# VHH binders against Putative ubiquitin thioesterase otu1 (otu1): the designs that were tried, part 30

Target 1, 329 residues: Putative ubiquitin thioesterase otu1 (otu1), of Schizosaccharomyces pombe (o13974)
Amino acid sequence: MSSLRLRLKYENQSAVETVEANATVGSFLDLVAAKFSLPRNSIALKFGFPPQDIPLVNSDVPLSTLVSSGQQILVLKNAATSFSTNEPAKPPIPNAATKPTFPPQTEISNPPAVSHQSKNTSQDPPYVSTPIGDIALRVMPDDNSCLFRALSKPLGFSPYELREIVANQVLSNPDIYSTAILGKPSIEYASWIRKETSWGGYIELSILSSHFGVEICSVDVKTGRVDSYNPQPATGQRTYIVYSGIHYDLAALAAVLWDTDVDVVLFDASDVTITPYVQQLASLLKNMHYYTDTASFSIRCTICGTGLVGEKDATAHALATGHTQFGEY
Below, E stands for the ipSAE of ESMFold2; O stands for the ipSAE of OpenDDE; V2 stands for 0.75 times the mean of E and O plus 0.25 times the DockQ between their complexes.

## First folded at step 14 (VHH; framework vhh_sonelokimab_d1)

Design z04 (from x01 with R107T; at its last look DockQ between E and O 0.20; V2 from the best seeds 0.00; counts 0 for: pae E 3.1 > 2, placed apart)
Fold by OpenDDE, look of step 14:
Structure z04 (fold): chain B 329 residues (1-329), chain A 125 residues (1-125)
Amino acid sequence: as target 1 above (329 residues)
Amino acid sequence: DVQLVESGGGLVQPGGSLRLSCAASGFTFSHYDVGWFRQAPGKEREFIGAISGGGSYTYYAVSEKGRFTISRDNSKNTLYLQMNSLRPEDTAVYYCAADFGTSYEYTSPTAYDYWGQGTLVTVSS
């Protein structure tokens, strides 16, 4: 069964929780309440950037319909029950990751899956052949810097430099990047994200996409969903990364599969033909089981190097050691 | 100007150990991943290993795991390669290289933007 791996932030506390794909908002609230010793009715949950409320009105709604694996969930303690229905004034911040409303899929007749069984000789990266060329997965190392590594070539900076850009943006905009949004003071967050062991996520994607004026499309292997950051990029350019649960890779148009130097990694953001091809790659990867099953995945603590199996071990380790940084084994 | 200067090469007997150094200058050393390569006469340049900018992550060629160790001292702008149990087949020119983020691979020579001149290591009885 598919699971959601979520990063929870409550004040200065952080936890990683894995829930079943069919987990409800209600069951998740119970989990959060237990985890942080909070009354259930005092909890508000937010996700995304800017933070949006997770609707808690219907507790039977599957959590997977609201949030994606790998997302950070902000846990807030609500003082006053006043669910005032006040229509929050549409803050003009245009750059919210608008969930692309997929226009109704007109039944484009599935072109016959030309199963080009590309004899993926064991040495070629996963790829799909398309009319424009091969869309290939460029695999990043299994470290907590995979997001920054994946974006290094598209953005033209080292992983460390990208971390610095994020840190500086957070420090320069304390009103936007409040403690409530970051889960810690901006100065602490800046220090944290500068560490190469710190895992990047939606905040980093939002900041970097905006900073560079490039749209970053994250394609989820498990669901095929595309999360777009900065959907109206100033440069008119788009890059694609692939998310496999706890890991980011890069999708490239490969002129030569074994020669990454000739990769196209920036696309015209107005070209709607590329996204479906990257989704085909994601589908291939899904079929290859190229996603982390949070129930059985082998992980290692990146702080002490301890091997762990599954979320339970990770949680136990975190509780025992205070180590909350994990990478794929 | 970016410079990488290897040192520590020389003649060593089989089974011996050697430590190579690479002095970096002209850039913020800690901001970039760096690696070691070697090239034997008549052979292609091969990846030995790399280390992340902060030094928390090391990557090795499978063939070299356990025998070679890569480390860095960012305060000294220096990359190191500790080589143990050296063999005649380890005879090569050893190069340090820096990745400035124009590539996303760490095992390919083309991923590295800057190279040293190399230092010769000869393993012979």
Scores: ipSAE 0.538, ipTM 0.832, lowest interface PAE 1.1, mean pLDDT 84
Fold by ESMFold2, look of step 14:
Structure z04 (fold): chain B 329 residues (1-329), chain A 125 residues (1-125)
Amino acid sequence: as target 1 above (329 residues)
Amino acid sequence: DVQLVESGGGLVQPGGSLRLSCAASGFTFSHYDVGWFRQAPGKEREFIGAISGGGSYTYYAVSEKGRFTISRDNSKNTLYLQMNSLRPEDTAVYYCAADFGTSYEYTSPTAYDYWGQGTLVTVSS
């Protein structure tokens, strides 16, 4: 990795920062102190679950040996030395998405501005208990950016920024991302994927996993199949998304089920135990009918991503929505 | 510096309407989701709603009765909240917030990276 993208949280302030892969703990501490206007000697940094101190004593240590791109760094203002101080018990009750609903929602087929009713998030998400904690489904909003939203926390970039990364990779490598691969010219594809109404799929998963050097495992709810993008060597990282046929959500190890700030969303790629746990979650979701059967679709609306069967469905879709651009499913 | 500035708050009679504005600067406004929260005295901040960067998608709290409408004007870098049929229980400080997208829980205050200072809405008399 040539750089690290980290989310810094200090009380209710946050910032997304990119640092060089060779940045030291000391240089990072200087950056944090400047960003939040804190005395350097009053700062404690924590990451992961259980929240663990970043050792500040050996400030020459490369930060990349301790944390990975996409991680959240909790910044605390305390006395200079307090390893007994963990994350304060101050966060409000998390507003995680509630019991899943079958996608797609009719609103996701309408590119004009639409309104969605937010689900009641006071209920527990779907989860399975394991010896290491709860593997929970973190449900993404019902919109066309769900792939990018699911990957935002593990990769450390906003959905817009992830779309920009895909677009830039496509533009920088036109010989690889040809019209034959993309279904349209590289320039047109890059413009298209930048739109928040454009669906992401396997091309985006392939590009993002390769760009970040992270294995992305997509676990299909209906079949339990695991599709692995960019399988990693023993020292790499892996994240899990859950695919319901037209919607992506994130699987997370929830240290606190209602508090997504402490989720573990990146796993050692050599760890063979997590995949079966996510497959158990997928099995739970299957029993809840949290999936859409896409096997009969032959075409897809390229504007809203709706799966369609044949020209009759495309005509009906065009009449209902005004969308007239279709591609192979 | 990223800055969010709310305006349009004030005193209004029950049944009245207000339109709140949130002026954004220091970032490319159209690239990010933005939302509204409110905080009544002695209560936690509660989610009102959010709108996607391009304005194609809006999201509202389940307890919303359809009285509030969120919109944005990306040419003016401004987020709006239209509040109708106001009631005394709507009295609160109203905040706008920006979600830079590294948290997927959009109804929680902790998902939002930058906040305005708030504007007071008082519904009384």
Scores: ipSAE 0.388, ipTM 0.766, lowest interface PAE 3.1, mean pLDDT 78
ESMFold2 (binder alone), look of step 14: mean pLDDT 82; pTM 0.831

Design z05 (from x01 with G54E; at its last look DockQ between E and O 0.19; V2 from the best seeds 0.00; counts 0 for: pae E 2.2 > 2, placed apart)
Fold by OpenDDE, look of step 14:
Structure z05 (fold): chain B 329 residues (1-329), chain A 125 residues (1-125)
Amino acid sequence: as target 1 above (329 residues)
Amino acid sequence: DVQLVESGGGLVQPGGSLRLSCAASGFTFSHYDVGWFRQAPGKEREFIGAISGEGSYTYYAVSEKGRFTISRDNSKNTLYLQMNSLRPEDTAVYYCAADFGTSYEYRSPTAYDYWGQGTLVTVSS
């Protein structure tokens, strides 16, 4: 069963949780409540950028219909109107200012790069034939830069330049990109996202789509859902990327399957015919099991050959052994 | 002006090793992926491997994995290719190239914007 890996953020706390693909909003709330020791009825959840509310009215709704794997969920505590019963304030014992020893910033160890051994079989990329041509998957390297690489051709900038644009945008708008949104101070986030080992997500998609005035449509392989960033692009142009759980690829209209130079990667955002074709590609990929269930995927350490299940095991293995190279079985 | 200058080529016996260098200038070296290609006489230029801008990731052709190692020193603006267990079929002109990232096909020569002049490697008894 496919799972959702979600990054939870509550105040200064962060957690990564994996939920079943069929997890409901209700079950997820229970998980969040337990994780952060919060009353269930006091929790609000937000996702995306700008942050949007996760509807909590219907607890039986599958969470997978609302959010995608790899997304950050903001956990907010609704201030219960504490009826302050005026119990007389016992005089504040002068708490000796113990100098908050800033706990060493636990280096958020970048999840081990699961090397998708692209079987270099001379095989045509996955594609679907449509009336307008072949919609083909252009596979990005598994090097944590897949998002930036996928967007490089459409946007006309190098992955490194795109990272810099994101970093600069974050630094220039600290009120929008708060610590609550970023999970770290803007200055740290900017430094982090400049690293080629840092994985881009919805924040980067939002920033880049807005910055370039291009709509970025992320098509989820597992669900077929389309997440649109900047749905009213100033340029009137749209590009499509394919999200497979832990990886981004590009969907292109291929004039020649083996010649990427002639790919059409920008489309008219008003053309409603393209999205269904890309969804067909996603469906094909789904049937090919071209998605990572972060909870259940079997991986092996390429260094010692140890079999592992999911990201959690991989992380544990890496911590235990120092081995950070993993491959799929 | 952007320049890539290969060096270290020469004659080597089968089973021997050789290290090629590529000196880069005229651009921010660490902000670009760089790679090695080779072209044997009468053959197409073939991808050997590439390395990411900061050197964290390497990409190899399947045929060359384990025998060739790509590394970079950004402080020296230099790309390296360590070749071990050389064979007569490795005889070629070796090229370094820089990819400015406007193409996502890192294995294709067309993805690379700038090229060196090449250095000849001859593997012969």
Scores: ipSAE 0.855, ipTM 0.946, lowest interface PAE 0.5, mean pLDDT 87
Fold by ESMFold2, look of step 14:
Structure z05 (fold): chain B 329 residues (1-329), chain A 125 residues (1-125)
Amino acid sequence: as target 1 above (329 residues)
Amino acid sequence: DVQLVESGGGLVQPGGSLRLSCAASGFTFSHYDVGWFRQAPGKEREFIGAISGEGSYTYYAVSEKGRFTISRDNSKNTLYLQMNSLRPEDTAVYYCAADFGTSYEYRSPTAYDYWGQGTLVTVSS
């Protein structure tokens, strides 16, 4: 039933792979070796931030005990450059300076599998520079699926698939997801959330964070408030989304501002340093007025928090969302 | 077994119109965003527009919004591009593409997992 969706990155290539939840490290290595045409014994795998090795010595271990769905897996050609008889090693030089070591980059030209720096299509997003790198905003399309689009990369599933997961969880747990909680019967809510025109909110964040075992931190642009969903995540991993009042975007550690393929979007949930940096990004966005002006709202939906102007907006909201509980803004 | 096949390209006069089709197979068409790109010789693929899985949302490159219309017919698994007021600068190979995985930069070719082989549109007098 359960599966892992992983983004594989090898040099200038990337791919999304879905593996069965019971896949072993060994079977995953076979898949990676085949996909990138690499000798199985030359492969090293890393994940997370900072990058950590996936232990390869016990190839019978289920992959799901080591990595989480949505993680980017760095594929490295580990032994070939260090022990090749045709690649002479640099003579050792004793010194006190610490320098990072990078493997040589090999590039080939292939259609859509080739990673190019798209100068005319990759403009700099809003970002803040921090001691750990650039924390950038990755802006989602302006539609009602923005929550699901923002979570697609960290969780590893399309917006359609994420909506299906929510719907199935609601249907499978009607005692938890009652009419009192949802604002409508669970079967109607499941049908409603499957539509691409239906907005997601805190119910969806709660379900998805629990389902994937990932903490989701929503950082509000106007207030800087952080709402944490699943704060002790089973995977030990956390992702950040940015909420502007009617829109969700993704916060990422951008190794290259114009290249979203190398973003880090999952972080150690025990880390105490990243959240303040995302709050700095939110403060920048607030100064840019990157939020909905709430001064004209007269009412708000008490279920999802949406600000509304007058009875007509409330009626339209109720028809679109099924939420019928409103209060003074 | 995912396939996208463009058709409807050809030679048109400046100011003319052309309708491109993209037939999709091997996946559930209505579940995914699809879009149109074009590539003139020696240039990078250029985003034209995209449409959401159920068709509720369309997105266009700024320069094309008034002249080009994207639509889809999910019962026929077909994506369309209606091009009006064509100019010689529109001469290019036109591609359709499907977004299965990561979709947060829909204007970038890297957001699309499957591509057609393209259909040539030539606009000349």
Scores: ipSAE 0.496, ipTM 0.805, lowest interface PAE 2.2, mean pLDDT 79
ESMFold2 (binder alone), look of step 14: mean pLDDT 82; pTM 0.838

## First folded at step 15 (VHH; framework vhh_sonelokimab_d1)

Design b1 (from z03 with Y106F; at its last look DockQ between E and O 0.24; V2 from the best seeds 0.00; counts 0 for: pae E 2.5 > 2)
Fold by ESMFold2, look of step 15:
Structure b1 (fold): chain B 329 residues (1-329), chain A 125 residues (1-125)
Amino acid sequence: as target 1 above (329 residues)
Amino acid sequence: DVQLVESGGGLVQPGGSLRLSCAASGFTFSHYDVGWFRQAPGKEREFIGAISGGGSYTYYAVSEKGRFTISRDNSKNTLYLQMNSLRPEDTAVYYCAADFGTSYEFRSPRAYDYWGQGTLVTVSS
């Protein structure tokens, strides 16, 4: 990418900054110092998991050789004694928090708001213990942007920006995204997907996977089925989302269950062990009835993934959304 | 430069009402979730509620029991909090905040990238 999108965290403050791909460590340090009103000599910068230092002694080094877009940068007030270690930048993973309590099945899509019963609002999320740590569910808000919200951390863009990327890809490739594929002309589809009330589905997952080069694995809570969206070309990274029949959430390796800032949300795509762990989480969620009952669905909209219970339901869906492409559930 | 400026705080009697405003500048307001928090003396910042970028979805802390209403006017880059049936326990500094969407803890202060300076609300007999 030609620029870097970075999340800066200093104590209780945070900011998202976009810097030029050729920005240097020195110029970035100046930006951080100004942003948080800190003496330049007092600043230490860390990134990744586990947190590792950004070397500050070689201020002319391009920042892009040390960090990747989407990474969180921890800003710490230290003594100005940073020494060069000559360690190269590697793409590690972002941070963690929040422990929701799950409601009954009729409220599976609702993010929990249990702060009154939970004095500090920190509760353990659903998770499974594995040899590599805890694989936890990170619940997205109960709205129609949940797919995009679940992918925001792994891909490094807001849900609104991800919708715009999808819209632009659809408009740039009208031969691929024809009316037959989309259920409406590409121009109308682009307008539709930009609306925050529009559900994202399988075409959005495919577009985002290919745009970022990240394999996206959707694990269905009810069945344990994994739908893999494989990019071409691929960066060799994979992320996992959890599908409950009407809602998408994110699966994360949670080094600290209540601190989402240290979550691992991107995995080596060649690692054959992670998918079974996420399926184990899905099995736990199934036993907690964290899903909409899809057993009565006979068809699925292949554009948005919505489960439907027959011809009348499919017709109503098509009229409401313009989606006319359906498959067996 | 991103800026959020709260206004409308002040002294109010128990049972009274106030409407807070948050003026936003330096970013595309409609492309970000925004929310309200408060901090009573000696306590942590407490989530009140949030509203989606286009205004279609609102999220409230359970503790508010419908006394507070969040709204936004994207044409004026302004977030609002209408507070009714105020109690002395509502005395706090009220903050608006913007979430740029790369954190999924939107009910936690840690999820928000930009904050206002706060406006004091005092509810006293």
Scores: ipSAE 0.511, ipTM 0.792, lowest interface PAE 1.9, mean pLDDT 78
Fold by OpenDDE, look of step 15:
Structure b1 (fold): chain B 329 residues (1-329), chain A 125 residues (1-125)
Amino acid sequence: as target 1 above (329 residues)
Amino acid sequence: DVQLVESGGGLVQPGGSLRLSCAASGFTFSHYDVGWFRQAPGKEREFIGAISGGGSYTYYAVSEKGRFTISRDNSKNTLYLQMNSLRPEDTAVYYCAADFGTSYEFRSPRAYDYWGQGTLVTVSS
C-alpha cells in the first residue's frame, strides 16, 4: 500500500511523517496534535500555494484524496477552521501502469559528474516573474546527487532513500531492467546507484516518476526542450527539474524568493500554463550561460589533472582510470 | 522515534580542542544528511557544517572552514564535530540536526527536521 510522506511545519518546528495511504484526515490530525502537543480542536492545516485549508469537517476522508506524498503541510494553531463543504472530486481510477517501453540504448554512458562552480553569490536565485508568481531556480549542491536532491522535496524522501528505491526497483524487475538497458547486470547497477558518488539520469527519472506516480518534467537549459517522465501520473501531480547538461536543479514557484519553506514544487499535471513559465526560466538561465555543452566543454579530472574535451573524453577517461570527478578547466 | 543526542560539550581554554558527538537513533542514519549548528546566548542559531549520508561530501560555513571538521561513522550511528583552536566567541550550545526531505540550502536551520537537545561548549580562560 502506498504511503504518504509529508513534511509538517509548525512555527519554527519541522517534522517528517509517514502515513498510510488509507490514513484519514482525522487520524492525521491526531498525529499532528500528538507530534506538536497541540489540542486537536485548535489545529488548522494548510497546503499548497496559495495555502489552502485541508477540510477537517469530515474526519473520515482519506488524506490521500487531498494531499500528495512529498507535500508540505502547514500546521496552524487557533485558526478558525473554515468548514468549506467542497464536494470531494471523485478520485480518478488509477489507469493500469503502462509498461515503459525503453528504447534500445546501445551505449549507456552515464555522464561524468562535472562540478559546476556554483558562484554562491549572496544574490537572489535566478527567477522569472509570472502571473502566478516567481518561478525560481533552487540550486542543488554539486555532489553527484543533484538529481536525487532536486527530487527530494517533491517526492518527500532523502536523496539516499530515493537511490534505494531505484536500486530496489531495478532488482525487483530484471525483465524490465535488463543488462541491455542498464549497461550492466542489475545487481551491479543496484550497487552502483546506491553510492552517493554515482550520477543519476534518465533511468532514475523514469523509475522514480513511475514509482511515485508523479510526472517529472526535465527542462533543458540549452534547448528549452522538456523531457517528460510519466506523462500520465497517477497522482495528477507534476514537478519540474532543470537540466544544465551536467547538473540538475529544481524549479519552484516561490512565494518568497529567500524562503524555500513556502515553495510550491508540485503542480497540477493538467495545468499547461506552468511549463512555459519554467521554459522562461530555462531561457533566462541560457542567457546567463548556466549550461554546459557536453559536446565541447573543456574539463579536467580533479583527481589526476588530465585535460579533457567533452563528455566522450570524460567518459573514456573515467573508464580508463576510474576517475569520475571532473571540474571546469 | 527519531533521536539525536549530543555529547562532549564542556569547558575548554582558548586555543584548545574539543570533539563533540551526536548519537542518532530511530532512523537509518546513513540515509540522511546531518549537520551541526550552534547558538550563542542572544544570537540566532548558525550553521557550522553538514555531511552527506554516505560521508563523502562535507559542507562548511565559510567562517569555520579549516578549524572545524565534521565526520560520521555510520556503523555507530554517530556524527562528530572536531573543533580546534577554540575561541571565546565559540561559546554556544551546539546542536546536531538531520535533514529528512529537503535538499535545499544546508545552511538554513529550516532545512532540518530533527534536532538534538544540544550540548554546551564554553571557551574561557
Scores: ipSAE 0.844, ipTM 0.944, lowest interface PAE 0.5, mean pLDDT 86
ESMFold2 (binder alone), look of step 15: mean pLDDT 83; pTM 0.844
ESMFold2, look of step 16: ipSAE 0.442; ipTM 0.754
ESMFold2 (binder alone), look of step 16: mean pLDDT 83; pTM 0.848
OpenDDE, look of step 16: ipSAE 0.832; ipTM 0.941

Design b2 (from z03 with T102V; at its last look DockQ between E and O 0.34; V2 from the best seeds 0.00; counts 0 for: pae E 2.04 > 2)
Fold by OpenDDE, look of step 15:
Structure b2 (fold): chain B 329 residues (1-329), chain A 125 residues (1-125)
Amino acid sequence: as target 1 above (329 residues)
Amino acid sequence: DVQLVESGGGLVQPGGSLRLSCAASGFTFSHYDVGWFRQAPGKEREFIGAISGGGSYTYYAVSEKGRFTISRDNSKNTLYLQMNSLRPEDTAVYYCAADFGVSYEYRSPRAYDYWGQGTLVTVSS
């Protein structure tokens, strides 16, 4: 069953939680309440850019219908209207500290380092043949700029110019891009994202899609899920990127597989036929094991050498240290 | 107008070293990847290597790795190619190029939007 991995932000605290794909808003709220030791009725949840409320009125609604995996959820404490219902203090059930004996960690054999050997082998890029042509993967270098590189052709700017656009947008809209949203002050975030070593994510996708009036559809290789940024683009245009867990690539309609100059990378956002074709590409890539299981992969920070397990640790490390350069163990 | 001007070419003996420079103007140099290519007489233009806008990442052709080093000084709007252990087969016109982000094939000449006029390097006894 597909799971949602969400970043929770409550004041100065951050957590990453994984919930089942069928998790309800109610169950998620319970999880958040427990995680941050907050009364359930005092919690408001926001997501997206600008932040929108997660409706809590209907607790049976699947969370997956409202938010996507990898999204940040802002947890806010609402001033509870103290309806003082005087229900009597049930006595403290005694803390039976039974030390759960953690069974010995069986040596999970290191899955072979899928060295994304960019096999620049003279081989055709991964592609799927469709009625409209070949949907091909255009692979970006693994230099922490893959998101910006993937969007360079569709948006018509260099990766570095795109970073500047993000930085400027953050600085110009401090009310939208608060410290709570960014995880750091806007001035620091702007400085951070300008670095070519800084990894772009959903914030950058949201900003760039909005700025250019283009819908960006991120197709996840592992799940086939499509995350849409700016679903009603002013230009009526859509582009597709492929997310493999730690890397972004571009999906293009290739007239000629070996000639990227004739690629179609912008599509009509109203054309619903393209998305399934890109999902077929994602499925192909999945079968090729062209994805990183971010839940279990071992990585190390290349800056400080710290060993990390999965995206959760990497994200936590990045937030704590500002280190965003990771390598395979 | 975008300009790239190569310099430092000349005659060098086999086993010698040479440093090429490329002066860039007419654009924000640090906002673009730049690279080196060469073209020998009667041959296609071939990729040597590229460097990211900020200079943190370099990409080399497999054949040139370890022998050639690409660097940049963004404060001087200059790209460099240090060539060591030069061989007669390295004789070519060397070109500086800038990638303005309209292509994602950094090894292909087609990915680069602007080119210098080139500088001739001759490796001969």
Scores: ipSAE 0.744, ipTM 0.903, lowest interface PAE 0.7, mean pLDDT 85
Fold by ESMFold2, look of step 15:
Structure b2 (fold): chain B 329 residues (1-329), chain A 125 residues (1-125)
Amino acid sequence: as target 1 above (329 residues)
Amino acid sequence: DVQLVESGGGLVQPGGSLRLSCAASGFTFSHYDVGWFRQAPGKEREFIGAISGGGSYTYYAVSEKGRFTISRDNSKNTLYLQMNSLRPEDTAVYYCAADFGVSYEYRSPRAYDYWGQGTLVTVSS
């Protein structure tokens, strides 16, 4: 007997729920109603690749026959506009204790000099304290899926599912995604982006933001510039990623700095307060030199995405890593 | 049904080697990151390492001294953990786990949706 782990999304609130494998649509609806304090009969549930309705008419159907573990369930309130919806909701903010700044982390005693490795689990991520909580950098694994991993929690799909969505959109819209746009035929691009070793960029951000109806704001560490993908999102929601020149990470409002399950990663797209805080985080990261100046690179490794200067640098990279495929930067 | 089943645990002498397997079924194995954790009595589950869906990238706990190697064979839907130079402190129940993409913290047990029941490894002379 398995359980289902599902991410619930209601307006600007998110929660991860684990339900028993035998849970019915009806029992799940009761859980959702209680979780978000909503009238049971006002709730619509959507899931999947394009958001699709969970059929509520057959409330005795096991939920596991309709959805898979790991999926995001969109919770929607279908109510009259004059009924408790006249005051737009603000994104949830954490009420947990917030550290004032990075420097106030004071230790009473010197740590042992012998064990440098044991302290990495106590290290805080880069963050800025704000009146609404900590805006923290959630660092993605060092691989070529970092864009897709950064978007997995906000969009509710694995990096592999996100790559498949991109590939299918490219194949379904060849007039938009021409060879001139992609740098290769759409069939070859689709095959290429499906590989976990292929680095994603602005094409993928454009496709995913449009597909999910979510604004994606990419904040450049070096310049502080905000690049907005899909600025009028159908869902009214926005997420922030942080671009360092060759890597993408996620910006989150952390209720508890070390507990990523309670992060807020989707914000009201009409909000005017969060973007400046993410820019403050980017400024902190710039001062830490958490960026790569890509203007000096002439080539990059197409396997790992590493920026390289000239043929000698590419040769050294190939000897060190075994990667021998390079492209123009 | 989603299922993860560990095997290969047992008694081994200090300095020895052991290879654990985790058989996966009920999902598209190659589309998900999978990892190994261990838990000694009275301790929290400890991250050992994870491997990407296609097997191209592996991630290890910083505390590893290169003694452990994680791999996968997607044609057999199987995850492996090769453990070398074993010490008595490696005695624990070893678990495999699958990450369905609802969390971005791959070192935390909370990032993983499905777990095996574990296999006991005892390192004793």
Scores: ipSAE 0.498, ipTM 0.796, lowest interface PAE 2.0, mean pLDDT 78
ESMFold2 (binder alone), look of step 15: mean pLDDT 83; pTM 0.851

